# Designs tried in a protein design chat: VH-VL binders against Mediator of RNA polymerase II transcription subunit 20 (mdt-20). Part 21

Target 1, 198 residues: Mediator of RNA polymerase II transcription subunit 20 (mdt-20), of Caenorhabditis briggsae (q61a42)
Amino acid sequence: MGVSWVFEAEQTAKSVERILEGIGAELMGQFQVDVIPYNPATPSTDYATNIVMHHSKCPQSTFSICPKTDFRVSPKAVCDRGFDLILGKLAGGLVIDNAGKIEINGNEYNIHSDWTVRVGTATQGTTVKGVVVEVEYDPTVIIVQCREMMAEFIKQVFNKYHETQPEIFKITEKPERYSTLDTMWQYLQIAAKLRKKT
Short names: E, the ipSAE of ESMFold2; O, the ipSAE of OpenDDE; V2, 0.75 times the mean of E and O plus 0.25 times the DockQ between their complexes.

## First folded at step 8 (VH-VL; framework fv_modakafusp)

Design f1 (from b18 with heavy chain N54Y E57G D59N, light chain V33L D34N; at its last look DockQ between E and O 0.02; V2 from the best seeds 0.00; counts 0 for: pae E 15.1 > 2, placed apart)
Fold by ESMFold2, look of step 8:
Structure f1 (fold): chain C 198 residues (1-198), chain A 120 residues (1-120), chain B 107 residues (1-107)
Amino acid sequence: as target 1 above (198 residues)
Amino acid sequence: EVQLVQSGAEVKKPGATVKISCKVSGYTFTDYYMNWVQQAPGKGLEWMGWINPYSGGTNVAEKFQGRVTITADTSTDTAYMELSSLRSEDTAVYYCARGEYYWGSWFDPWGQGTTVTVSS
Amino acid sequence: DIQMTQSPSSLSASVGDRVTITCKASQSISSYLNWYQQKPGKAPKLLIYAASSLQSGVPSRFSGSGSGTDFTFTISSLQPEDIATYYCQQSYSTPYTFGGGTKVEIK
């Protein structure tokens, strides 16, 4: 997996897809991401909300983040899918918030081999909450090698959104290795904003 | 293999300070909390506190507030517990134990323990 | 603080016997209860987490059950190597507290 930049689009998913098709993008299939809050049944100073997430690109993984001030200080893990079963076995302590679940479903495109763009509609229950776009540059996991090129790609393809730069992209000078958890943090942040919309 | 290796036994006088180290290997130090547990001779286990090595945040049991300082050095993958103003009742074995981050703060694995003897 | 009352404080049983240890919490802790084994001169070892989940590498003769305030730890067929002190521990909220321990001996 490469470096990803995830943002909310103002256009419909169909409109974004037409833009991609217009620049020669090839439809590769469907993708899904879900963002599932698990809340403690009883408030505690040492226990807080756990956000459990899945991304169809990593079908064997469950991602877990306890969001704090920022990504670096947030407890986080990548687990195998058995983690989902363990959560279901805990009685009374950690409760799934199905009403708060955000699910993103859509299509995945490839552009010039190096770019993957995922366009999805976010829903909460039966309510459409918005459109989410993930732009992935596949050849590297080193942010400084690609971040300016990714911003230019987004500006040229979508004519906006390049100002939505993820926090991880604001690393100063040292090479930082990007991981799938960095992508999932972006989805977590967007899902939180979408959940608050009417 | 995940290992927690603690510093060696200490003999201290009342009023002194002891600092115990717990060096980890076999896992990413900043991904798990580190807990400290006291066991007085012939007695049960008593939780002292934890540190999140990623953030430096700590939680210390009220019984030990003001006397216990828990720290972590991410450059050496080592956690420390410092107990000041030692009393004879602080004579105990002290364990570090890796804790799961969120729910089920079960402790696995444990360090081998460090015996602290406080005598006049 | 959540008080954990563990009983009995000691017991003696024969090889092959079923051994049962109980742990009561002073308030509901859901299923956030763990069981540890400590052999003389050694560090504790996790056996059971989340009330009933068997830790990897732990023999299946060990089991746990319960939720809320009442928890049970069972050794289905006591073996010579099971001589140890066993502790319950709640992980519901800080301070994390342990039961007083149960010393298990073979007759």
Scores: ipSAE 0.006, ipTM 0.445, lowest interface PAE 15.1, mean pLDDT 85
Fold by OpenDDE, look of step 8:
Structure f1 (fold): chain C 198 residues (1-198), chain A 120 residues (1-120), chain B 107 residues (1-107)
Amino acid sequence: as target 1 above (198 residues)
Amino acid sequence: EVQLVQSGAEVKKPGATVKISCKVSGYTFTDYYMNWVQQAPGKGLEWMGWINPYSGGTNVAEKFQGRVTITADTSTDTAYMELSSLRSEDTAVYYCARGEYYWGSWFDPWGQGTTVTVSS
Amino acid sequence: DIQMTQSPSSLSASVGDRVTITCKASQSISSYLNWYQQKPGKAPKLLIYAASSLQSGVPSRFSGSGSGTDFTFTISSLQPEDIATYYCQQSYSTPYTFGGGTKVEIK
């Protein structure tokens, strides 16, 4: 598990993949991410939507985030894969919002052994919402050790997308050690934007 | 002023290889992709591929895969397009054109074009 | 690949006439559509980018509209210097593709 930079691409997944192939990326396999909203059974201002997420890189984990103002103050947890089955039974009950579910499916590439790039098409139901790219630097989990390198990588490959630097990279109060939840937070934010697209 | 200046006309025999240059001025070479476009006589425009001069990464259209090599020399701010195994159908004007990285790549400006004639 | 269907292939109009060219994409390309003018023996010149944005220095008689799959290029008042072939081009995804072109002549 390395440090990841996730962003929405304006091009088709295939177009992005061609760029990657052009720089010597090797196709390794497929990946999947889902972002699923759960709402309280009874609407309340006290309880916000809880987002449940999965990433194929962590097949045994369920990521839960109740988004607040920022990542730091957002309730979050990493649970077992079976956690989804219990959500409806929790106090107050949560109701799955399948209509709001975002799925990202695509290919995973390796570049020079140190880089993993995942390119996926995001869908809501049968509607394509966009393309999501995750760039992971594998050698370290310390942001300050790879932040500049990652920025340079994004600039080299994706040019202006280097302006999409994750907020987690900028927050000084954020621990330097990167976690998978930090990646999932990025997916959560992107998914929220994608849902608003027509 | 942004300018793209291409090398001169080429006359080649079938099976030969041609290499066209595109020298840029008036902007930072590595800030933009460089595209190549083919136009056969009396025909339309066909995108061949691009290069990211910053990284050296390329993307070549399937039609030209295996025959086209796009390169860039950042020391001279020059992009190159090499087309091998030339055939009569390759007779055309070839243009270099500046484009944005990755997304929304409109082409501006264009080189003046290089005429390549392939004949026995 | 995205196919761009441009129509008409040619047209002849009088000076001062309104000229309209259409371009249709085989799939949605949002607003990633550009229009070029190519005069005989010259390189193409960008006129419109992002479907409707006029390139700097281009006369206001040129305009573009549309989104998704259907796009329109318009010359509000055809001038003698507008004799050229016009091309649409999608920049939504590679391979980038052009329309077949529209040759515009004056009667």
Scores: ipSAE 0.000, ipTM 0.551, lowest interface PAE 12.7, mean pLDDT 89
ESMFold2 (binder alone), look of step 8: mean pLDDT 94; pTM 0.954

Design f2 (from b5 with heavy chain N35H S54Y G55S E57G D59N Y109S, light chain V33L D34A; at its last look DockQ between E and O 0.13; V2 from the best seeds 0.00; counts 0 for: pae O 4.4 > 2, placed apart)
Fold by ESMFold2, look of step 8:
Structure f2 (fold): chain C 198 residues (1-198), chain A 120 residues (1-120), chain B 107 residues (1-107)
Amino acid sequence: as target 1 above (198 residues)
Amino acid sequence: EVQLVQSGAEVKKPGATVKISCKVSGYTFTDYYMHWVQQAPGKGLEWMGWINPYSGGTNVAEKFQGRVTITADTSTDTAYMELSSLRSEDTAVYYCARDLYYWGDYFDSWGQGTTVTVSS
Amino acid sequence: DIQMTQSPSSLSASVGDRVTITCKASQSISSYLAWYQQKPGKAPKLLIYAASSLQSGVPSRFSGSGSGTDFTFTISSLQPEDIATYYCQQSYSTPYTFGGGTKVEIK
């Protein structure tokens, strides 16, 4: 995966999709992201809440983040498929918090082969919480090489959301590699906000 | 470093209005909810409400409905809380607080507090 | 609204003592519970979130436990700098509510 900019849209998913279709975007299929909190089975300072995530574009991976105040200090890992299946079976392990789970389901579009845009509806249980858009620039994993171009793309295509720039875009000053965990952190942050709203 | 800097202390008469500012730095203002918390002298903490600075959406505790207006100015990265129809029992320290941005609202950064004194 | 009953309201202990504070919710709040420390004249400081997770930079002598309705906060070995008032807070749903506070003093 490339560099991604994930944001919450105020419009309906269909409204966003019409914008994409209007600029010639090609529907490529469906996507899903889930954001699943796991809590310690027994109270302890030895264990922390773990956010387990999946992105349908990385079907072989389970993403695990123990969020702290800052991504850089948050323990995190990319695990093989099946990791989440054993979390609840470990002695003194983690228990799923189904009440806190956020699922994002929607459609994936491609624009001129270089751009992938994912538009999804976020739900908690049966409750709709909002619309999430991911704009991915596929050709690079070096954020400083594409940051300005991605900002212009969002400004031209979505008009209002170019100011939703992710923190990693703002703080990255050198040619550092962008990873899928950076994308999943963006989803985590948005899902956390959506979970909290009514 | 995350910083929340509040406006200075205020002395008001009953029936007046106070507006407290909370200017943020060190993070993206629109990515986190901002909360307001009241602490009356010698009393505990009481949640007043939150704002989503991105959307402008708010939630105000029922106790403060009709008297509290929470706003945000994204051009200056500043949140505001306005409390109207002041009463002597509104004498308190008022805090702005950012949530931890986790599944619950855990206030990981707080302003220094603004003392409001309501006296005749 | 979810009521948070915190006890004791105050306690006095010696340096090195184990201190335990409890917080009971009027309904299940899963693990959506935080603990704050507030020193006189200062803003509260987050110590523990999600019932048991230590905030970055918080000493390991602080711990939290519980789920559902019953929660505990423990200082394993009280230090002089731990003199403060401690609050629990539920973050399960709005309006978010705090316990009444526990003032911890040195004997």
Scores: ipSAE 0.087, ipTM 0.545, lowest interface PAE 4.2, mean pLDDT 85
Fold by OpenDDE, look of step 8:
Structure f2 (fold): chain C 198 residues (1-198), chain A 120 residues (1-120), chain B 107 residues (1-107)
Amino acid sequence: as target 1 above (198 residues)
Amino acid sequence: EVQLVQSGAEVKKPGATVKISCKVSGYTFTDYYMHWVQQAPGKGLEWMGWINPYSGGTNVAEKFQGRVTITADTSTDTAYMELSSLRSEDTAVYYCARDLYYWGDYFDSWGQGTTVTVSS
Amino acid sequence: DIQMTQSPSSLSASVGDRVTITCKASQSISSYLAWYQQKPGKAPKLLIYAASSLQSGVPSRFSGSGSGTDFTFTISSLQPEDIATYYCQQSYSTPYTFGGGTKVEIK
């Protein structure tokens, strides 16, 4: 695992892929991410929306986040695959929002062995909502060690999207370990915006 | 108990700027998005925009783009809505409303409203 | 933008009557529909969320139904304290939009 920068691209997946191919990116395979909201049966300040996510990079994991505006205070967990099956049985009852489900499907590329770029089309049902790009720097899991490099990479390869710097990159000042949950948080935020697009 | 307390009524001239505050208590301010809603006299409700108090990120309706600025002060647990270039049509009650869900689906808590009157 | 057409704009009924308000979306909003009650001089109050879920503390005489584009709000037995304007609101996509409102009065 590395440090990831996830953003929405304002262009087709193919156009992004052409950019990657132009810089010598090698197609490695496919990837898939899903973001599934579960709502409490009864709204409460104590019980909010719970987001269940999967990433094909972590096929044995289920990511669960009950998002607040601050990731640090958001209840979160990494569970075994299949955790979704028991959510509906939990006390208080969670109701799956299939209509709000976002799926991202696309291609995974490798660049110079240190970079992994994933380009996917986000869909809600049968509706295309946008294109999502994940740029992962594999050599380190420490944000402060690579955030400048990543910013430069994004600027050089994707130009204007360097303005989409993740919040965690901005607030992290100490050499804290980056985790997959940090990536999933980015996907969650992007998915939320995509779902609300007209 | 969740409470949203807004600033008092405002009387402004056309072209002026008004800034309304919404102070929260009873919950963690930075844990929830805050929305603003406009209601002209005898009219319906119109969504203006939201803010993420933690990050400062905002989303403003196109109708109000360029004239509305939504901010948050985490040190005082207060959200602000500033409306510039005021017009007579801006005469309305303005509400702050808390977003319970991350998706922004429902407004479960509201301020008492702030009346803004724009007259020459 | 998603347009919410609410009907009727006003109604008058007797205490104990069944009251029905409808809201139609210009496109499918799944179940992302809320109903609010607003009494004169007061802020709106959330009554129904997710089209049919009753907000905590709200009397059971209030209910909602529907999905997609057509939604219904019902007061099974109108009470004097129910005098208010009711609004539907979609949260499917931004900008969030409200219905025009229904003013409910007692005969």
Scores: ipSAE 0.035, ipTM 0.624, lowest interface PAE 4.4, mean pLDDT 90
ESMFold2 (binder alone), look of step 8: mean pLDDT 93; pTM 0.951

Design f3 (from b5 with heavy chain D31Y N35H E57S D59N Y109S, light chain V33L D34N; at its last look DockQ between E and O 0.13; V2 from the best seeds 0.00; counts 0 for: pae E 6.5 > 2, placed apart)
Fold by ESMFold2, look of step 8:
Formats: sequence, C-alpha cells, structure tokens
Structure f3 (fold): chain C 198 residues (1-198), chain A 120 residues (1-120), chain B 107 residues (1-107)
Amino acid sequence: as target 1 above (198 residues)
Amino acid sequence: EVQLVQSGAEVKKPGATVKISCKVSGYTFTYYYMHWVQQAPGKGLEWMGWINPSGGSTNVAEKFQGRVTITADTSTDTAYMELSSLRSEDTAVYYCARDLYYWGDYFDSWGQGTTVTVSS
Amino acid sequence: DIQMTQSPSSLSASVGDRVTITCKASQSISSYLNWYQQKPGKAPKLLIYAASSLQSGVPSRFSGSGSGTDFTFTISSLQPEDIATYYCQQSYSTPYTFGGGTKVEIK
C-alpha cells in the first residue's frame, strides 16, 4: 500500500461516490476495514487495549496496536492471519470487545492509475456511525515527497477536507518511510471518534 | 503497581474554592485519561469530566461548566480538579479515576476519595 | 444526556440466591455499559465492562448481559461478601452517567 490520507466525510457515501464518478473514477470493487478492540484482563503499564485491525487490501495480515496517546509511543505489530484466533482463546487474557467493534464497508475507485480512493460506511453493530474516505497515492511510501500533492488532490476533488491532514503528515520533516501501520492508525483514530458519536 | 493518591479532606465555607490533587504512580501518566467523579453523602456517583494529560485537553460535564477546572502537571504526574463557588450541595466525596483502556472508557483504578464539606 | 434507570433501588436476599439488577438507558448505548461494586467508605470497583466482559479477578458468579437500552447484572449465588451498592454506568457519550445504584443486603 502507498501513502494514505483517511478522513471522515460529512456527505453521504453516495454523494462522495458521485463526485468520484464525475471526475472519471473507475469502480474497482469493494473493500472492508475492521477495528476490533481486545481488552487485557490485568492492568499493565505496557498495554492498554489491543486493537486488532484488518484491511481487505492486506488479506493475509492482522494489524495489532496497543494505543497510547500517539502512534510513535504505541506498541504495534503486523502479524499473520490467525493471530485473532489466539487472542480470542487466551484463557485469563485478552477479551474481545464486540461492543466496540467498528466495521467500514464500501467501494474502491481508481483515478488515473496512481490514485486509489475508498469510500465506506462505518457501522457499530447495526448502527451507522459515519462515512470514511481513504485517499491513497500508490507510487510512493515517502510522505514528504507526496503530501502537498495529496492535499491538492483532496482540495481539487472534494473542495474541502484538505484541512483534515493526518498528524503524521504535519510532523514528518524527513524522508521517512510510511507503512501500512500508519494507515491503520488513522483508521483507529477515526473509529475511536465515531464509536463515541451520538 | 498502579496508585492514585488524592489530597486530604477539606472543610470550606460557601462561596470558597477547593482544589483536589491526584498523584499517580505505577504507570505513564500521559498515556491515559484521568476522570473526576462526585458522590454526595448517601447518594450515587456523578461524572464531572476528564483530562488528557498529554495535551491538557478537557471535557467537563455541563452541570459543572463554569465552576470546575481540570488540569494536569506532567512534571509531577499529578491531576487537579478545582471547584469554585462552593455550595452546601457540593458536600461530597470526590474521586479521581483512571480510564484503563483507550476503547473502553471504564474506570479500573480509583483514588481513595477526598471528602469536601461545605458548611458555615 | 443519557439517563440510566437502575432497578431495584435496594434488595434483600439470602445467601445462595440468584440476584438480578436491571439498568435501562434513555436511548441506545449499544454495549457501552459498565458495572461497579462499592462497599461503604471505599472507592467503586469495576466488575463488568462492555456489558458482559468480566474484569480480571472478579468471581464467575458475577455476569452481565444486554445491548441497546436494556441491561442485566446477575449474581448467580449471592455470598456474604457481596453486600454492597452496585452501579451501572454508560460510556457511550459524555456526560458519562451512572444509574442510581442498587443496595444489596443479606436477609
């Protein structure tokens, strides 16, 4: 996966899709992201909640983050599929939080081969919580090389949301590699906000 | 070992201000939200607000807006709750409580409580 | 604000009895519901989070269920050490709110 900018849209999923179709985006299929909390049974200074996530673009990977106040200090790992099963069966250990699970389902579009845009509806149980958009620039994993171009893309396509720039975009000063975990952190933060919406 | 140690009991007159401290140990203070809860004598629990010690952002229940100030000092790992314009109805035990998990918003570690008595 | 109506306000039961406490939210809170035990003069103690998840070190006789607006807390076999006041609490949205409490006593 390339560099991604994930944001919550105020418009309906259909409205966002119409914008994309209007600029010639090609529907490529469906995508899914899930954000699943596992709570440790014993308080620890090392971990709070273990958030297990999957992205349909990475079907053989399980992403695990123990979130603290920011990404850089949060313990994190990419694991093989099957890690979830072990967590769910750990006697006296981690307990799945089904109430806190957020699922994002929607459509994936391609624009001029270099851009992938994913538009999804976030749900918690049966409740719709909002619309999530992921804009991915496929050719690079270096934020400083593409962040201004990504901001311009979002401004030109949507005429808003360019002010929702992810923190990693704002604080990165060096040519540092962006990873899929950086994308999943953005989904984690949005999911945490959405689960608390009334 | 996680510990939340609150300042001692206070006796105040109506109209005064009280500031309660909650000093933490056994975990990284800036990684978790701190909450404040009021319990009037013989009554139930009432949430007052939270602070994120990392950046100092707060959320205060509307009932307490204008009278409650929640702060944190990361150099001493201490959270504070200040309640002004005290009334007899503010006589209560006040608890600090740690939000154990980013996702759960539940309080697994509580301070011992600070009794505030408002009397003339 | 989400109001939490807890019932009953008090109860007396014999050792070994099944005790049930209910909590109703004024609007759906999904499963963002916690249960606390408080003994006189002590801080509350978390028993159950996320409606049904048992906190570590809590005896298995305690359980919780429900989602949406209606929640149940159960002590399958009441013990003398379970004398306390029990509170439900929603963590769905701020202000977080507690039920009025249920005082449990032994007959």
Scores: ipSAE 0.018, ipTM 0.547, lowest interface PAE 6.5, mean pLDDT 85
Fold by OpenDDE, look of step 8:
Structure f3 (fold): chain C 198 residues (1-198), chain A 120 residues (1-120), chain B 107 residues (1-107)
Amino acid sequence: as target 1 above (198 residues)
Amino acid sequence: EVQLVQSGAEVKKPGATVKISCKVSGYTFTYYYMHWVQQAPGKGLEWMGWINPSGGSTNVAEKFQGRVTITADTSTDTAYMELSSLRSEDTAVYYCARDLYYWGDYFDSWGQGTTVTVSS
Amino acid sequence: DIQMTQSPSSLSASVGDRVTITCKASQSISSYLNWYQQKPGKAPKLLIYAASSLQSGVPSRFSGSGSGTDFTFTISSLQPEDIATYYCQQSYSTPYTFGGGTKVEIK
């Protein structure tokens, strides 16, 4: 697990894949991410919407985030895969929002063993919402050690998307360890924006 | 602290164009959609459209299509709403509003509003 | 477009009264319903998001409930400072639409 940079691409998934192939990327397999909102069953002043997410890279994990303004102050947890089954019993019960569910499905590529790039199409129900790209740098989990390199990589490969630098990349000044939750936070933000598309 | 500061009141003649600005501070401008909302005197709120400052994509309500242009300047953290072919019915207060989209897409922060008066 | 029907359009109540406002969507909007308070000459202020979540800093006397098409906004004990117009707003899909508003006055 490395440091990931997730962004929405304006071009088709195939177009992105062609770019990757052009630079020698090897198709490794497929990946999937889902972002599922859960709402309180009853009015609550204490609990907001809880987002449940899965990433095929972590098949045994369920990621739970109750978003706040700042990720750092957001209640979050990494749970077992079966965590979804008990959500309805938590805090008076949570109700799944299937209508708001975003799924991202696509291909995973490896580049020069140090880079993993995932290209997926995001859907809400039967509606395509956009294309999401995750660029992962595997050699380190320290943001300050790789953020410049990652920015350069994205600039070279994906051009304008280097401007989509994750917030955590900007605010991190110390050699703190990057977590998969940081990746999921990015997916959450992107998914929420994609939902706005009609 | 999140702040949205809009430009001052405008007085325009019918047929003219007005451009309102909304400068933001206290958060990363490009990470959140910016919305514009119209409120005619004594009337309710009407959504005009949004912009994703990252990339500049927009969505404008059908009612305003063809007359409204929403833009963003990431170098100055400023969103703009331009309304052309002004009519008397466009007399209203216009608000910019930040969208927190993580958990329900709501407008948690608003500009102070800009009054546009269209009169002959 | 999703139509939001808000009722009543206006109400007058006494200090301490329970006030209830309803909002009905023309189609299901799940829980993507927000409530705003607007005082004269001021911008709207977010009170409730996601149908029932209280915005930070908002007094606990404000609450929201509902899902799908029917939603309710409640002031458990009306205070003088609550004189305002209240709006519901759906954020399920664009174009985002607001209810017609409810003007709340004190007797």
Scores: ipSAE 0.118, ipTM 0.725, lowest interface PAE 3.3, mean pLDDT 90
ESMFold2 (binder alone), look of step 8: mean pLDDT 93; pTM 0.944

Design f4 (from b18 with heavy chain D31Y N35H N54R E57G D59N, light chain V33L D34A; at its last look DockQ between E and O 0.04; V2 from the best seeds 0.00; counts 0 for: pae O 12.8 > 2, placed apart)
Fold by ESMFold2, look of step 8:
Structure f4 (fold): chain C 198 residues (1-198), chain A 120 residues (1-120), chain B 107 residues (1-107)
Amino acid sequence: as target 1 above (198 residues)
Amino acid sequence: EVQLVQSGAEVKKPGATVKISCKVSGYTFTYYYMHWVQQAPGKGLEWMGWINPRSGGTNVAEKFQGRVTITADTSTDTAYMELSSLRSEDTAVYYCARGEYYWGSWFDPWGQGTTVTVSS
Amino acid sequence: DIQMTQSPSSLSASVGDRVTITCKASQSISSYLAWYQQKPGKAPKLLIYAASSLQSGVPSRFSGSGSGTDFTFTISSLQPEDIATYYCQQSYSTPYTFGGGTKVEIK
């Protein structure tokens, strides 16, 4: 619902969770994000990559992005739950790539009502690829209202990672309205990076 | 037409350093990763590493760790690979190759190659 | 590291013959496999990506198949201009690795 800052952590998920518990964070449950490539079924260089994603916070939504280097120019959509079942079965040539899927599974914490922190382990198949942390400030969808506070929160809690500010946060003057697609873009960028690592 | 144009052949002594450039045209440099591939005489292809020109982030194969520096200059749309402490075994053709940003790392196109000869 | 075992290392065939090259990965790579052609003195050229997808401008006599660990590259009717060395390459995870190559010659 709110504005999120997603980053890759260098510590283990357990280490990050201990930091959160040490400042009084309350475990609220589990979360999952998946990042799923869909590939052309027919041979052609003209077909674009499609990435389909889900976030357990939005259980009724399917997110689809054809990523370019800039979020604003990337074709994207939010669809009802079940869109990916239909997409995989339609004529027109996209096939799910389960082996290329990145799954992020972990725990969700609440801090002082307004902060939600999600800590997950990213895997590709059976291989652990890294640890992903999402810090969400729940009360607003306006980036400029909270970005400095979010950076200070990350610095104070983790003493690290505040330099990983998402590109969408580097807005100069406009109060842009933040959406869940902006969060999913951050997960996509991290998943793409993790796929390219050992 | 997408083109990757590499710098010319080099002859070096053991222990020296070589820096190869790869200038791109016909596409947006920051939309793709740039890869470097070594091919020793009579041998196959060996991946050396990549750079993400958007972020400057790199990944270098363990075999080349400590000897290879990969950089990119977005103002000139040019990638660079620097190989230090040259050995006779580094005599090879070196290619730059464009890779997809998100979907696979299929190399298309390739630069024309730069021959590096290391001799006493 | 994912080892890519390519066979044969060389072959000779007549014009019009069907040519088959295989590539085996040391672990599953799904369909993250490409095939390249390298003619003498030239840079490699992408022929097949995603195991079976034909690159734009590549003649339809070239094809690829397979998934998981076992992959096949086929030239349905060998032409004189197909004299080259062919390489498979996995792009599933770094370090990206190539097969040892297959040198194709005309009898």
Scores: ipSAE 0.007, ipTM 0.554, lowest interface PAE 9.2, mean pLDDT 85
Fold by OpenDDE, look of step 8:
Structure f4 (fold): chain C 198 residues (1-198), chain A 120 residues (1-120), chain B 107 residues (1-107)
Amino acid sequence: as target 1 above (198 residues)
Amino acid sequence: EVQLVQSGAEVKKPGATVKISCKVSGYTFTYYYMHWVQQAPGKGLEWMGWINPRSGGTNVAEKFQGRVTITADTSTDTAYMELSSLRSEDTAVYYCARGEYYWGSWFDPWGQGTTVTVSS
Amino acid sequence: DIQMTQSPSSLSASVGDRVTITCKASQSISSYLAWYQQKPGKAPKLLIYAASSLQSGVPSRFSGSGSGTDFTFTISSLQPEDIATYYCQQSYSTPYTFGGGTKVEIK
């Protein structure tokens, strides 16, 4: 996995897919992302909601983030898939919030270049909450090497959504490694917004 | 068994260009990055760059930018490293090595190495 | 670029001895560190990945530890076949960089 740019699209998933097909994208398969809140059994200021996430491109991984104001200061971890099974069993354990669960399902495309695009419909229960697009640039995992190119790509293909630049793209100045957690953070933020939609 | 088999030793004059091949077997070529590493005689290991055989995307170390071209042929499961404007300092063993596709790249396995000698 | 400082550059020990090699990164690389063994005239061989994970088929006398900036490679009981040069390598960010190597010999 390379560097990813995730955003919410106002268009339907099908509409986005038509755009991709129009530029020669090839359907490769399906993808799935889930974003699941876990709350402490006893609410306190010291224990915030912990978000557990999965991405079908990392089927053996569980992503855990306790979101703070900034990603850099948020407790986070990548664990084995079985991590979910023990969260509720720990002393002072977390309680799953199934009602707050966001699930994104859709298609994955490759463009005859270095690009992978994932288009999914986000649901909360049986309610459609929106469409989420993930644009991945494969040739590098270094943001500073590709952020301009990615911005241009999104501008050309997705028009106004180039303005949805992820925060990490803005603050990263050094050639630090982009990780899947950075992608999951973006999904986390988008899911939070989607939950607020009526 | 996963194998990386490199082309044979090369003797070149200064200013010439060398192209080394690395043919893979035992795994899906496009599922892993291919890296190239330089080792001068009696010296340590130096990373040169990688290619994503699936997309053709490359990342070359700054030291070698402008002189190194990394390519991949998915029809033959072969990666190539071309080094131009050869100089005596380029005399070394060059290795191809398989790297992880999705995250941090450690190298496994390695090719047997290709010796390149640059002499006038 | 991330600098990897490996020490010692060389060591000589007896069969059965415990051997320890250290690698220090100029900045935190989390656990993105690998250890390789290179015998004379041969390609490097991966022994340890992710700082402490033993590669399949590698003898249990080899081990790695550490995180962040300080890492340690250990041979619990040095064997004659362990004569080689060992390298650490960070895979945290490009350009990937190696330590200077440690030549291990038998007394």
Scores: ipSAE 0.000, ipTM 0.540, lowest interface PAE 12.8, mean pLDDT 89
ESMFold2 (binder alone), look of step 8: mean pLDDT 93; pTM 0.951

